# VHH binders against Thymidylate synthase: the designs that were tried, part 23

Target 1, 260 residues: Thymidylate synthase, of Methanocaldococcus jannaschii (q58167)
Amino acid sequence: MVLNINSFYKNCRGEFMRAVFIYHKNNQRMEKFYKNLLNEPDFCRICDDCYNCRGNWTFKNNVKNIVIEEVYEEFVDNPYDYLPELPEGDICIAQLHEDLLYELPLLLKEKGYKALIVPSETPHDLSLALRRDLKRVCSNYNIEFENPKPFCSLEKKEGNEYINKFIDYFKIGKPELEIEVENGLIKDVKVKISAPCGETYYIAKRLKGKAIDDLKEEIANAHHNYPCLASMEMDKELGDTILHKAGYIAFEVVEKALKK
Short names: E, the ipSAE of ESMFold2; O, the ipSAE of OpenDDE; V2, 0.75 times the mean of E and O plus 0.25 times the DockQ between their complexes.

## First folded at step 13 (VHH; framework vhh_7sr4_2)

Design y3 (from x2 with G103P; at its last look DockQ between E and O 0.69; V2 from the best seeds 0.00; counts 0 for: pae E 13.4 > 2)
Fold by ESMFold2, look of step 13:
Structure y3 (fold): chain B 260 residues (1-260), chain A 119 residues (1-119)
Amino acid sequence: as target 1 above (260 residues)
Amino acid sequence: EVKLVESGGGLVQPGGSLRLSCAASGSTFSRYAMGWYRQTPGKQRDLVADITSGGYTEYGDSVKGRFTISRDNTKNTVYLQMNSLKPEDTAVYYCAASRFLYPEGYDYWGQGTQVTVSS
């Protein structure tokens, strides 16, 4: 047990944040995003030769999850039969049945939350109509709102003070890497910002020791082997699958890191 | 599912007003986004106005300031108030509904009502 977690895990600017993940039971994608921030030893079990590429950190004192019972009906007559009173928090990350999600901004406003992130890992996680409604309602409440599709596309924007701090504090969002190259080989890869699913650490491990000429295939293989769980279903807004979009992001951020 | 019936179309002089109504079947009307579209011969249907289940509205550029969409959930009805009508507003007006607005259109459509603006 640690004596003072908040003192251990403040970022280099002395900040801390409280994030609340709210999602339905059996939502493995949202659970993985939450558990990535806990960084328990059994979170990642992909490599036979694990050397703890993720490092020794945890945000367990800065994150909470709220697991809502599954909703099987098309319409929910009383969303508050499902939605609890929210805990204290700064930022909410949510995937819910849309009748419940529609009510969430009011609850956030009443508890003083500053931002709402609704990731889309499948084409059905947030309709375009509700995205429009949430943007309007959140704006009226001075709550920052983003719907990254996928979650690992989340990046800083002007005007998103609290979401920008979220990315900096938890070091999750659109990945950022530092890559050291020597003689055409990747010597080291440091993860500055990880994809919310944790994939970026696995990619970084897979790239170490590889020739620059081999990277595209290695990234693609790593992306498909990692249990990120992004959908293979065609997304009409993207014109591609969300899993493919996440893979292109992974390739793009490695290329950016190689430019020095 | 949902069935939509438009009414209120007709002939009107330029500068006049009309109020279109669209009655929807079902007790779940309050959960639907509703919209009005119009179509002239030989052209695609164009958005005139829509309104979310939460009451937020959007308008086509050519009708902003002249048309108003509203809804009455107790009557399962969406309205389009059309003021300062121009001959260019002549079209068949369609009511549409969807659980949520989608970029590629609505799930349910009415049969349309003719609006003709002519001297």
Scores: ipSAE 0.000, ipTM 0.268, lowest interface PAE 13.4, mean pLDDT 84
Fold by OpenDDE, look of step 13:
Structure y3 (fold): chain B 260 residues (1-260), chain A 119 residues (1-119)
Amino acid sequence: as target 1 above (260 residues)
Amino acid sequence: EVKLVESGGGLVQPGGSLRLSCAASGSTFSRYAMGWYRQTPGKQRDLVADITSGGYTEYGDSVKGRFTISRDNTKNTVYLQMNSLKPEDTAVYYCAASRFLYPEGYDYWGQGTQVTVSS
C-alpha cells in the first residue's frame, strides 16, 4: 500500500474510486464526513496528547465536495437553479432539499455514477415518500441506493456491489475493529472500518490500555468528547433517537471485536 | 393548508366495483404524496393504498391485486379503483395528503366516505 499524499489512492487491487459529496452550505454533518476523508492535520484536535492516531492517509484526490446554497423554501420550482453540473464520479453521497434530491438520480446517470447514498442524521432529512421514489428511480437507472440512518449504520449488503466497494475502499460505514487483549487490558486496537465522522479512531485510542470491564464507560465518555452530531429528536421509524442508535453501534462494534 | 374531499362511496354487492375520488385544493397537488386509508368503528385506521409524487404506489396486503390507486395532477385528484369487493372491505375510506411523508403519517385528511359491501 503506497500512500502517496500527492497521488490517487489505489487499493490493494489497483482500483480507483471517486466519491462526490453534495450538500447545502452550513451542513456540519456532511462537512464532517467529507473532511474525515481528507484527513487534514487539523481535522481532529480533541486530544491534548495527540500522536496522530489516524495516520497520514488521505483521500483528497478521490473525493470532492459540492456545496450549494441553503434552500429555505418549502417548494423549489426550478431545482436546476441550485444544482450545478456534476463531475464524473462513481459514488455520490447527498443530503439535499427534497426537490433537488429528486432530480439527482438523472444527473448521476448521465455522469455514469453507480451508487447514491443519502444518509439520514435527523428524522426529517429524507421523507418516506422520497425514499421510495429514489429507490425506484435509481433501480431504473441501475444505480445502487441506500439511506443509512445514521450514516455509521451503512453496511455491506448482497446486491450492492459498488456500495460494498465504497465501504472497503474508503473504509467508512458501520465500524469494524480488531482488538488485542493481554492480561485483561486492551493492548491494541485496529480500525478496519470507521464511522464516517471519524469517531472510531478516537474510540480506538481511548480503549488502549483500559481494562475490559471499563470499556463501556470509556466508550460513553468517548461519545461525549467526540460528540456525535446525529439528532436527539425522536425518530418514530426507529422508535428511538438517531443519536442513540449511533451510540449503540459504537458499543456493538467493540463487543463484536472482543468476541473474536 | 390542503383541503380534501372524497366522493364515490356507497353500497355495493360482493364482487362489485367502486371508484373513489379525492379532490384536493391548491396549486401544488403534484408535489404531494396521496393516500387512501380505511377505518371501521373501534379499530385503527389502516393503509389501503398510497402514491408518491413520483407516481409510485404501495398497497395494503389485503387489497393487493384488487385495488388500484392513481392520480391526475391536471385535476388535482387521486382515485381508488376498487374491484372484487368483499364484505371485509366495508369501512369509512379517508383520503390523505402530505408534502413530506414521515412515519408520523399524513398531514391532511378528508372527512371520509362510507363504503359498504353487502348482499
Scores: ipSAE 0.688, ipTM 0.871, lowest interface PAE 0.8, mean pLDDT 93
ESMFold2 (binder alone), look of step 13: mean pLDDT 81; pTM 0.824

Design y4 (from y2 with S53R; at its last look DockQ between E and O 0.27; V2 from the best seeds 0.00; counts 0 for: pae E 6.0 > 2)
Fold by OpenDDE, look of step 13:
Structure y4 (fold): chain B 260 residues (1-260), chain A 119 residues (1-119)
Amino acid sequence: as target 1 above (260 residues)
Amino acid sequence: EVKLVESGGGLVQPGGSLRLSCAASGFTFSRYAMGWYRQTPGKQRDLVADITRGGYTEYGDSVKGRFTISRDNTKNTVYLQMNSLKPEDTAVYYCAASRFLYPEGYDYWGQGTQVTVSS
């Protein structure tokens, strides 16, 4: 893989993928996901001893964001007052008012999009009812659809060709790590897939040099220093908070990596 | 007051056809998904057909190819064209409305109309 700051990123197979983020103004969560893929130098400055653990990669030529006005009304009579013309793209990541989101698949179809990802970071981002409708509509348009809750739970699935490609191409979704252990200490941690927020890189850095017995505490601390933006509100579908689920995912990823 | 009023039910012979109508009032019809369900005594209510605000339809397996759901927003009415009726289609048919289609149910229900298919 050749990462060129001034060119489109092509994967090992020479493939090119375009992702478009659509969200409302002041949506800090979606902004963070988008900016993670830009990987600007100032995106993460959490560590006092920053050595640019993320590297100099960027998807700035592969990703775009469309930021629309906030919607305060419960019901939007004309969603097209808010929805702009979409650029060309392959996959869309969206968090929108439900009335806007409902119209999105049609617009995506017209532009040749292959997949729609609607992450839920709060219990109110997407109702079960709209989820069902979106599944139906997207299916009719031959658009893949996923609603990961939280976004870092997105994993490859049979039948999701383009979403799977998205995960592999942009290397975001449910985190995956490779951990090398020597003499009971973490020698090296490689991020294969990062949480969309970029937390996995920070976790990886914190784990290096630590004893296996201390990893749980380190991961917990990482969540405090690199704060997860998922909601602390109870999600009835999960029977828990989305924040907690994100935390569990972080722990599980490390555990899984250690068992390999 | 929200009202869903079903009509068009009745007795029909096997192989016959019926067209059910559901007239809606008391809410903005175009903002709601509509559905038809049916129920027999002592059994659960089952999905027959539903249609989203945008006109996307889904059917129960037993009625696919025979039944057609449609809507007319100018008349605030949802229809169920039932062709090739079978005795097994005998049930009370209910009209339902919800902003979006819920697996858990609908916001509003009609009183139901009896459909009997018998020789």
Scores: ipSAE 0.467, ipTM 0.767, lowest interface PAE 1.2, mean pLDDT 92
Fold by ESMFold2, look of step 13:
Formats: structure tokens, C-alpha cells, sequence
Structure y4 (fold): chain B 260 residues (1-260), chain A 119 residues (1-119)
């Protein structure tokens, strides 16, 4: 007997994308990225005056998570002591111990995955050595690869067919807003693409009714009030903290929306 | 416990070649990135070349096309083939090992081997 069970559903235009998040137990950042796509009612509880700025959507039938045990050893002799058999999927989002992550592309290839995203929310989430190796191994397997640092820096690129679809389908990545202005005041803010942590909806809520001349301070306050999990540790590659980079992305997104 | 031993340095004429070797022990060689750095007196150590555990290489701008880094995991050895040597290549050459390729973050260093390019 062959059971054809499809645990993923099409979007409103008849397309679907299947995403699998794989990460270690207690990785709160990855858990938050996954749960943002579920959009359960308790995901965001920041505002006393909540009017459900996120809306009632969910991708619960299009995303899965795999939580594996923490690795305490410096080296893992057999990564398959930790790595399970993967479900069917199109795109994997991963943060793992380096010996596990080194083996992950082979598992992805065997299951027909088309892309791997490894976000860096701390300077140590992906070493430069492993990033170079993953880029080459994924290229050899015809798997698209991105290491956004932070995850909300992920944007479309030529040649990234499946990662571009991921951004369009799940509406997460580098944020994108549409802003209506009337009489020098923000009348409405529509979230087209949210940061993967979900903060863009909160920023959009806080901008409504504000004067366009006050936006810098309001965006900074909103960013700081949202529980951002990005590291405040200095990142030598960026020359700044990853948290600061995320904050500057939030400013850029609003500025871009206002120029239209 | 960790030991990195460079060899193959010496005096060579401009345009000549040298092959440096670095024998490693005391760690799991195949899981480390390896690199060669060089230092002239009074200056910081500069990257010459590095190679990841997966075999992917990077080179300093001044040596691209002239130097080749390679590794042999069965011998726990990293090599630097140095061709078309110039007087500017004169330096102490150091072998380094790290799990991470941070700019200042190699965890283990050898004692160095002198390379002198002169008539």
C-alpha cells in the first residue's frame, strides 16, 4: 500500500511552498521564526491596545519544525546519531552544531530539497569556514544557499528561484511596507513582507497616526520594545552588532515606503 | 599537546620556488581549517592562504596566481607551494589551525620558518 499524504496546502493562487525549520532544543530564535508563521493568538502580547495588527492568517499546514537534542561535544563523530530522517519539503531553514550542519546538504539532496537558509542571529551561528563549505556543497547539489545575517536581511537574488518563492509565499525576509500619508500624518501602513521575527507588524501599528517628521524616534522605540533576539555582541564581519543591523533595516524599509 | 611544525623555508633567488610543509598533531586535523600567514619585523601577521576542512581555498591579493595551498588529511599536513618568488615575499611564514576562520582567530600557531628571497 502506498499512502499519498500531503501535509502541505496551496496558497490562494494555487501554489504552495513547504518549509522545514530544523534546530536544537532551546533555540528560542529559531522557535520564534517558526512560530511567526503559525501566527497563533499568543505569539505577540506586547500591546495593551491590541487590535490584532497581524491578522488571522496562518501557514501551519505549510511549515514543520524538527527539534533535535543539544550537542555538548566539540566534535560529533556520527552526525546521524542526532539527525533524523527529514520529511518531504522544498526549503530548509537551519541552525545546528557545525558537524551536523556540514552533513545536512546531503540529507536535503536525498529528499529533493531545493534550498537551504542558515540565518545568523549571533556572530557564532555560522563560521566563515563552514559558510564557504556550505556554499560550495550546496552549489554542487543544485541547492540554493543563503546565510542572511540577520535573517531579516534576506532579500531576493537572481538565480534563487526557490528562496525568492519562499519570500513571496511566506511574506518574510527583508521587510516591505506600503504607507499612505494624509496631511503629513500616516493614515495606514500595510505589511507586504515582515521581518521573520514578526516585528514589522508591530512597527506598522506604531506608525499609524504619527507625523512623518517624527518617524526616526518612533521606529527606534518600536524596535527596542519588540523582543528582538538578535545578538548585541560585536560582529567582526559586520563591524557592528547584528541587533543594530536589524534596526537599520527597519529604518530603511520605512524610508523606502515613504518615497513612493 | 597541539603541535604545528613548519619546514621547507630557506634562501632562494628571485623567480625561484619553495614548498613549505606544516605537520600537525594533537588535534583532529581533518576537522580544522588550516592557513599560512607571514610576518615581517614590526608588522602584523598577514594572511597568505587558507583552506577549509572541505578543501576550499582563499589567498591574499599579493600571492594570488603564484602560491597554492593544499592539504593531505592522511598525513595531517598542509602545504604551501610558492612560485615566482619576489623579494617582497621575504618573511617568517607561520602555519595556523582553527575551527573558525576569524580574522584574528586561529587557535594554534607554529613556530614559523624563514623564507628569504634575495640575490
Amino acid sequence: as target 1 above (260 residues)
Amino acid sequence: EVKLVESGGGLVQPGGSLRLSCAASGFTFSRYAMGWYRQTPGKQRDLVADITRGGYTEYGDSVKGRFTISRDNTKNTVYLQMNSLKPEDTAVYYCAASRFLYPEGYDYWGQGTQVTVSS
Scores: ipSAE 0.118, ipTM 0.589, lowest interface PAE 6.0, mean pLDDT 87
ESMFold2 (binder alone), look of step 13: mean pLDDT 84; pTM 0.849

Design y5 (from y2 with G54R; at its last look DockQ between E and O 0.45; V2 from the best seeds 0.00; counts 0 for: pae E 10.9 > 2)
Fold by ESMFold2, look of step 13:
Structure y5 (fold): chain B 260 residues (1-260), chain A 119 residues (1-119)
Amino acid sequence: as target 1 above (260 residues)
Amino acid sequence: EVKLVESGGGLVQPGGSLRLSCAASGFTFSRYAMGWYRQTPGKQRDLVADITSRGYTEYGDSVKGRFTISRDNTKNTVYLQMNSLKPEDTAVYYCAASRFLYPEGYDYWGQGTQVTVSS
């Protein structure tokens, strides 16, 4: 596979962020996160009355994907039969068979990466034990590590310089909205940070013109209509499903954005 | 059939040392995380130390700096070097194995070896 790394765009301070998504063939969730940042016109196909609520932007020159063949065996004797040599980069977003994922921090260190995000959209995307191992290994390599569950729970925190830059640069993570209210109606909704699945733009469209009293219903309906693909399986750590957690985040974000 | 067999326990004076061994068979040892846990009667097993398949270690707070876990993948054996032993280290020590370190479970457990620190 050919990677075009010389066409990266710079941010407003003359800096740029290079993100690499690595995942197995047929991982629709990870592919959706990657494609959200491309923002091709057919990415969101949910509305008959689309007015391009996402706008005209793309990070196609700042993001790459690496698609790994499916792993059929329970144990992978040599992870490097599957894992390619990575390009140099800043941040990696990954979901892989755990034998492959365990090796990834060394590859990232060798190529100068500064952060690893492993999102969990199902209870089985990352075991608790491997999460601990990845935190330790990444810390030893001076690589920032996060396992947001779900991905839209990712927020800035002190000490995560590169992950904070990722959120600011790509405008994805735990959603952030600005809401203007007039006479008890939603006048405007501006998306500052979108959920990685892209649903936040859809929610913002659904809220415009609605009464504040109706917001819980509108958010719930929008979340159920949008294909975030998060699991409905009970997650023991959360005490709820990951899909429900994502829905609660959507409500929390809107509630916090409302002015008293 | 999976076997984890601990050895090296016994009676030792405070300040002394012991080395525990756990010989493993019946699974792909090099692919498993290994751990040592200890238990006194009527209490839950406590983590003493663990080591991932790649050799990264963790220790319980009460044993940091005194105990060292290591593994030899050619002998399918994990070790626990216990230095500066205290009476509070008295317990049955169990070897455990899991594909990855799970807070809620290990795939396999040994039968335990008694360590007693007393004068």
Scores: ipSAE 0.005, ipTM 0.303, lowest interface PAE 10.9, mean pLDDT 85
Fold by OpenDDE, look of step 13:
Structure y5 (fold): chain B 260 residues (1-260), chain A 119 residues (1-119)
Amino acid sequence: as target 1 above (260 residues)
Amino acid sequence: EVKLVESGGGLVQPGGSLRLSCAASGFTFSRYAMGWYRQTPGKQRDLVADITSRGYTEYGDSVKGRFTISRDNTKNTVYLQMNSLKPEDTAVYYCAASRFLYPEGYDYWGQGTQVTVSS
């Protein structure tokens, strides 16, 4: 992999991928996901002893954001009053009013997009009906579709060629870690895949030097200091809060890494 | 006031057909998902069929190929064509409406109409 702050990022195979985020103004969650991939120096200001644990990588040339005005109306009569012309891209990540979101697959198809990811961070970001409809519409356009709830639950699966590539290229989705243990202490933690919010890097930093028995507490503390923005509202589909699910994912990732 | 009024239920022999109608009022019908559910005494209410505001349909496994849900936005009515009826289809059928369908279920329900399939 060649990381160049002044050029497009290319993976080890020389491949180039473009991701476009589209969301409403004041959507802090989507903004965070987008900015995570920019990896600007001021993106994370949590640690007093910052040593730039994330590194100097950036996808600023590979990602774009389209921020549209907030929609307050229950019904949008003309979605195209809000939806701009889309740039060229390969994958779209979207959180939009449902009347706008429904029109998105057509626009994506016209621009040659290969995948649509609609993350849910609250129980009501995407209705079941529209989720179902988007699956059908996207299928008709040969666009891959996923609705991860939360975004950090996005994982590779058979049949999702481009989404899988997205995960590998941008290294975001369901987190993956490599952990090295020596004398009962965490010696090193490598982030292979980060949660889209970037929390995994912070967790990795906090785990270094800690005893295995203390890791659960450290992860819990990490969620407090690097706050998960997922909703605390009960999601009846999950039978739990999306915030809790995100927390469980963080724990499971560490446990999985330790078992390797 | 939101109203959902079912009609078309009744007694029919096995193999017969019925067409249920649900007349809706009190909301912007064309922007709502509509559905049919059925329930027998002491059991949970199960999805028979639903149709989104954009016309996409889904059916319960037991009725696939036999039942058809449709809607007429000009009449604010949703229909359920039931063919090849079986005794197991005997239930109270409920019409439902929701602007946004979430796991919580539909926002509005009709009073239901009895469908009895018996020889």
Scores: ipSAE 0.729, ipTM 0.880, lowest interface PAE 0.7, mean pLDDT 93
ESMFold2 (binder alone), look of step 13: mean pLDDT 85; pTM 0.857

Design y6 (from y2 with S53M; at its last look DockQ between E and O 0.71; V2 from the best seeds 0.00; counts 0 for: pae E 7.5 > 2)
Fold by ESMFold2, look of step 13:
Structure y6 (fold): chain B 260 residues (1-260), chain A 119 residues (1-119)
Amino acid sequence: as target 1 above (260 residues)
Amino acid sequence: EVKLVESGGGLVQPGGSLRLSCAASGFTFSRYAMGWYRQTPGKQRDLVADITMGGYTEYGDSVKGRFTISRDNTKNTVYLQMNSLKPEDTAVYYCAASRFLYPEGYDYWGQGTQVTVSS
């Protein structure tokens, strides 16, 4: 897909989606999600035997990041000391200090955004109280809202027109794979939707050529070797850690693909 | 010096009503989620109702349709209107406040107010 950065274009299928990632300086998790969509050659440095399993694509003309200063105070008296004027966009992906995040839906409404995604990679990224407020306020503003925990749990949902288009357009969310099997061996693995961190391409590479009987161990090894930044802290809502949830999603995705 | 001060408890006949108030001071009230919990001696506290900064409410199953939580940010006060009271509603009712960390418990608690429904 090719876009002219000096003008506003739709892609060749009439689709055009602008995503804005807003997060604090040094938030490596959010930066990784953003950079996954850029797909620069140095994004993934895991393999000695790299053959560019991710392929040659980029969304650099469709995504923008806003990096704001870290908040050190517990309470922010004036959120607008931190929050800039938002650029034009359709979908916002955010992780912010909750006093700033509380103000964000109004800014999104005033700029005509259609959706807000707040991923939780730690139990502390979004409180249940603020999640309820954001859901209500966004609904009142006709803004779709999701809080996937982790981000790679994000699925299409009836009524989420713009978030569903986000998943289809950027091909990130809960992973989807197609697997070809020949003589009990994995012949090819195609990534249809990747985890937002990009690990799904790495998993697909490591499965190629492996016996079906070895898959659970191969997936676990791949997941451990790829830097998943999700927290190992116990999350009371999940009844497990967010990192474990991400690992189970990786297993489920491969198992589902083999049944097809 | 954070304070949560409950009032409005008392003795009431079955089917009656009470209105609890919780006056808050020492923190920025409008930026806290507020809740009401109740406890009988020797038992864990049970959620009665809570309300977010934006006014979104949730209720315990046993009180849905009978109790209403509300807040007034200009008075730094959260209320619990309790209608159609039953003997099982007898408990000490506690006001609580939390800075977005609801699942980890509330940051501040009041001393409680006794509600007694005579059987």
Scores: ipSAE 0.019, ipTM 0.530, lowest interface PAE 7.5, mean pLDDT 86
Fold by OpenDDE, look of step 13:
Structure y6 (fold): chain B 260 residues (1-260), chain A 119 residues (1-119)
Amino acid sequence: as target 1 above (260 residues)
Amino acid sequence: EVKLVESGGGLVQPGGSLRLSCAASGFTFSRYAMGWYRQTPGKQRDLVADITMGGYTEYGDSVKGRFTISRDNTKNTVYLQMNSLKPEDTAVYYCAASRFLYPEGYDYWGQGTQVTVSS
């Protein structure tokens, strides 16, 4: 399917961006990230008193998912048995078997992609070895590369023009909030950037009307009710679990917003 | 059975050169990252050099510019060319194989080969 440029969402500067998600069947994490950007009415059914806190925005014309078969083998002899032809796009978000992922930069280059984002939600999503290979290969192809661990840790960096644009355009990455406080209570919370999973909107809803002293507990409860899908397995690189890191990010974002 | 067999170690004078080899068997060599570590008695093993499946290399700070790691997938062998050797390079050198690399660790280790740099 070719994305029609005329149907793309354009930001305030008249810009458009095409994002392509590629992942295996039954990958609930990547599916959640993709569906978050679609923002269908049935995406979030957590609250009994839902008032559509997310709003009516959608990037359905700007995003596409490519779902491929699961790979059970440790080694894939022919990655192209699984990898389809890619559409043209600007940004690719991929979580694949490493033997498939290894071939991806070349395919992206041929289709004019400018950036590759490979989120790690488990310690086994991307090895350090392949991370290094992808970084070098992408550099050779003039493709920006990031491996956020977890995805909600993705932040703007110098030199990442297109990834930075991705964050600003789709409003996902490391979360950013604006919080208004009145008489020791949270009066209003505005989501500037959401975690890719969409949790930030739920957190924002739950924080409203709460006392400042209760926010830590409220955030913890939010993670329980809008469950973070990051792994509880120890990540040796982090020296902690990716789930914990995601939790810390959520706390830090609120803290940062309150200090402004 | 997985085997990593190091060779090429020995005694050399300061400023000299050695070439270590590690012959691998029992696993799909081309799909693994390979590395060289060194260890002295009572100390932790330190990274000397590693090379990914794609052939990209990294080196310990103390050996940069002097050592070169390479691999030959047709021979299932990884090499360490050591030039301008110093007494402080004296150690047991270990070959290792990994799908992930440090800090995840290595899946397989050789028995090691002694390198001694002395006048």
Scores: ipSAE 0.716, ipTM 0.877, lowest interface PAE 0.7, mean pLDDT 93
ESMFold2 (binder alone), look of step 13: mean pLDDT 84; pTM 0.844

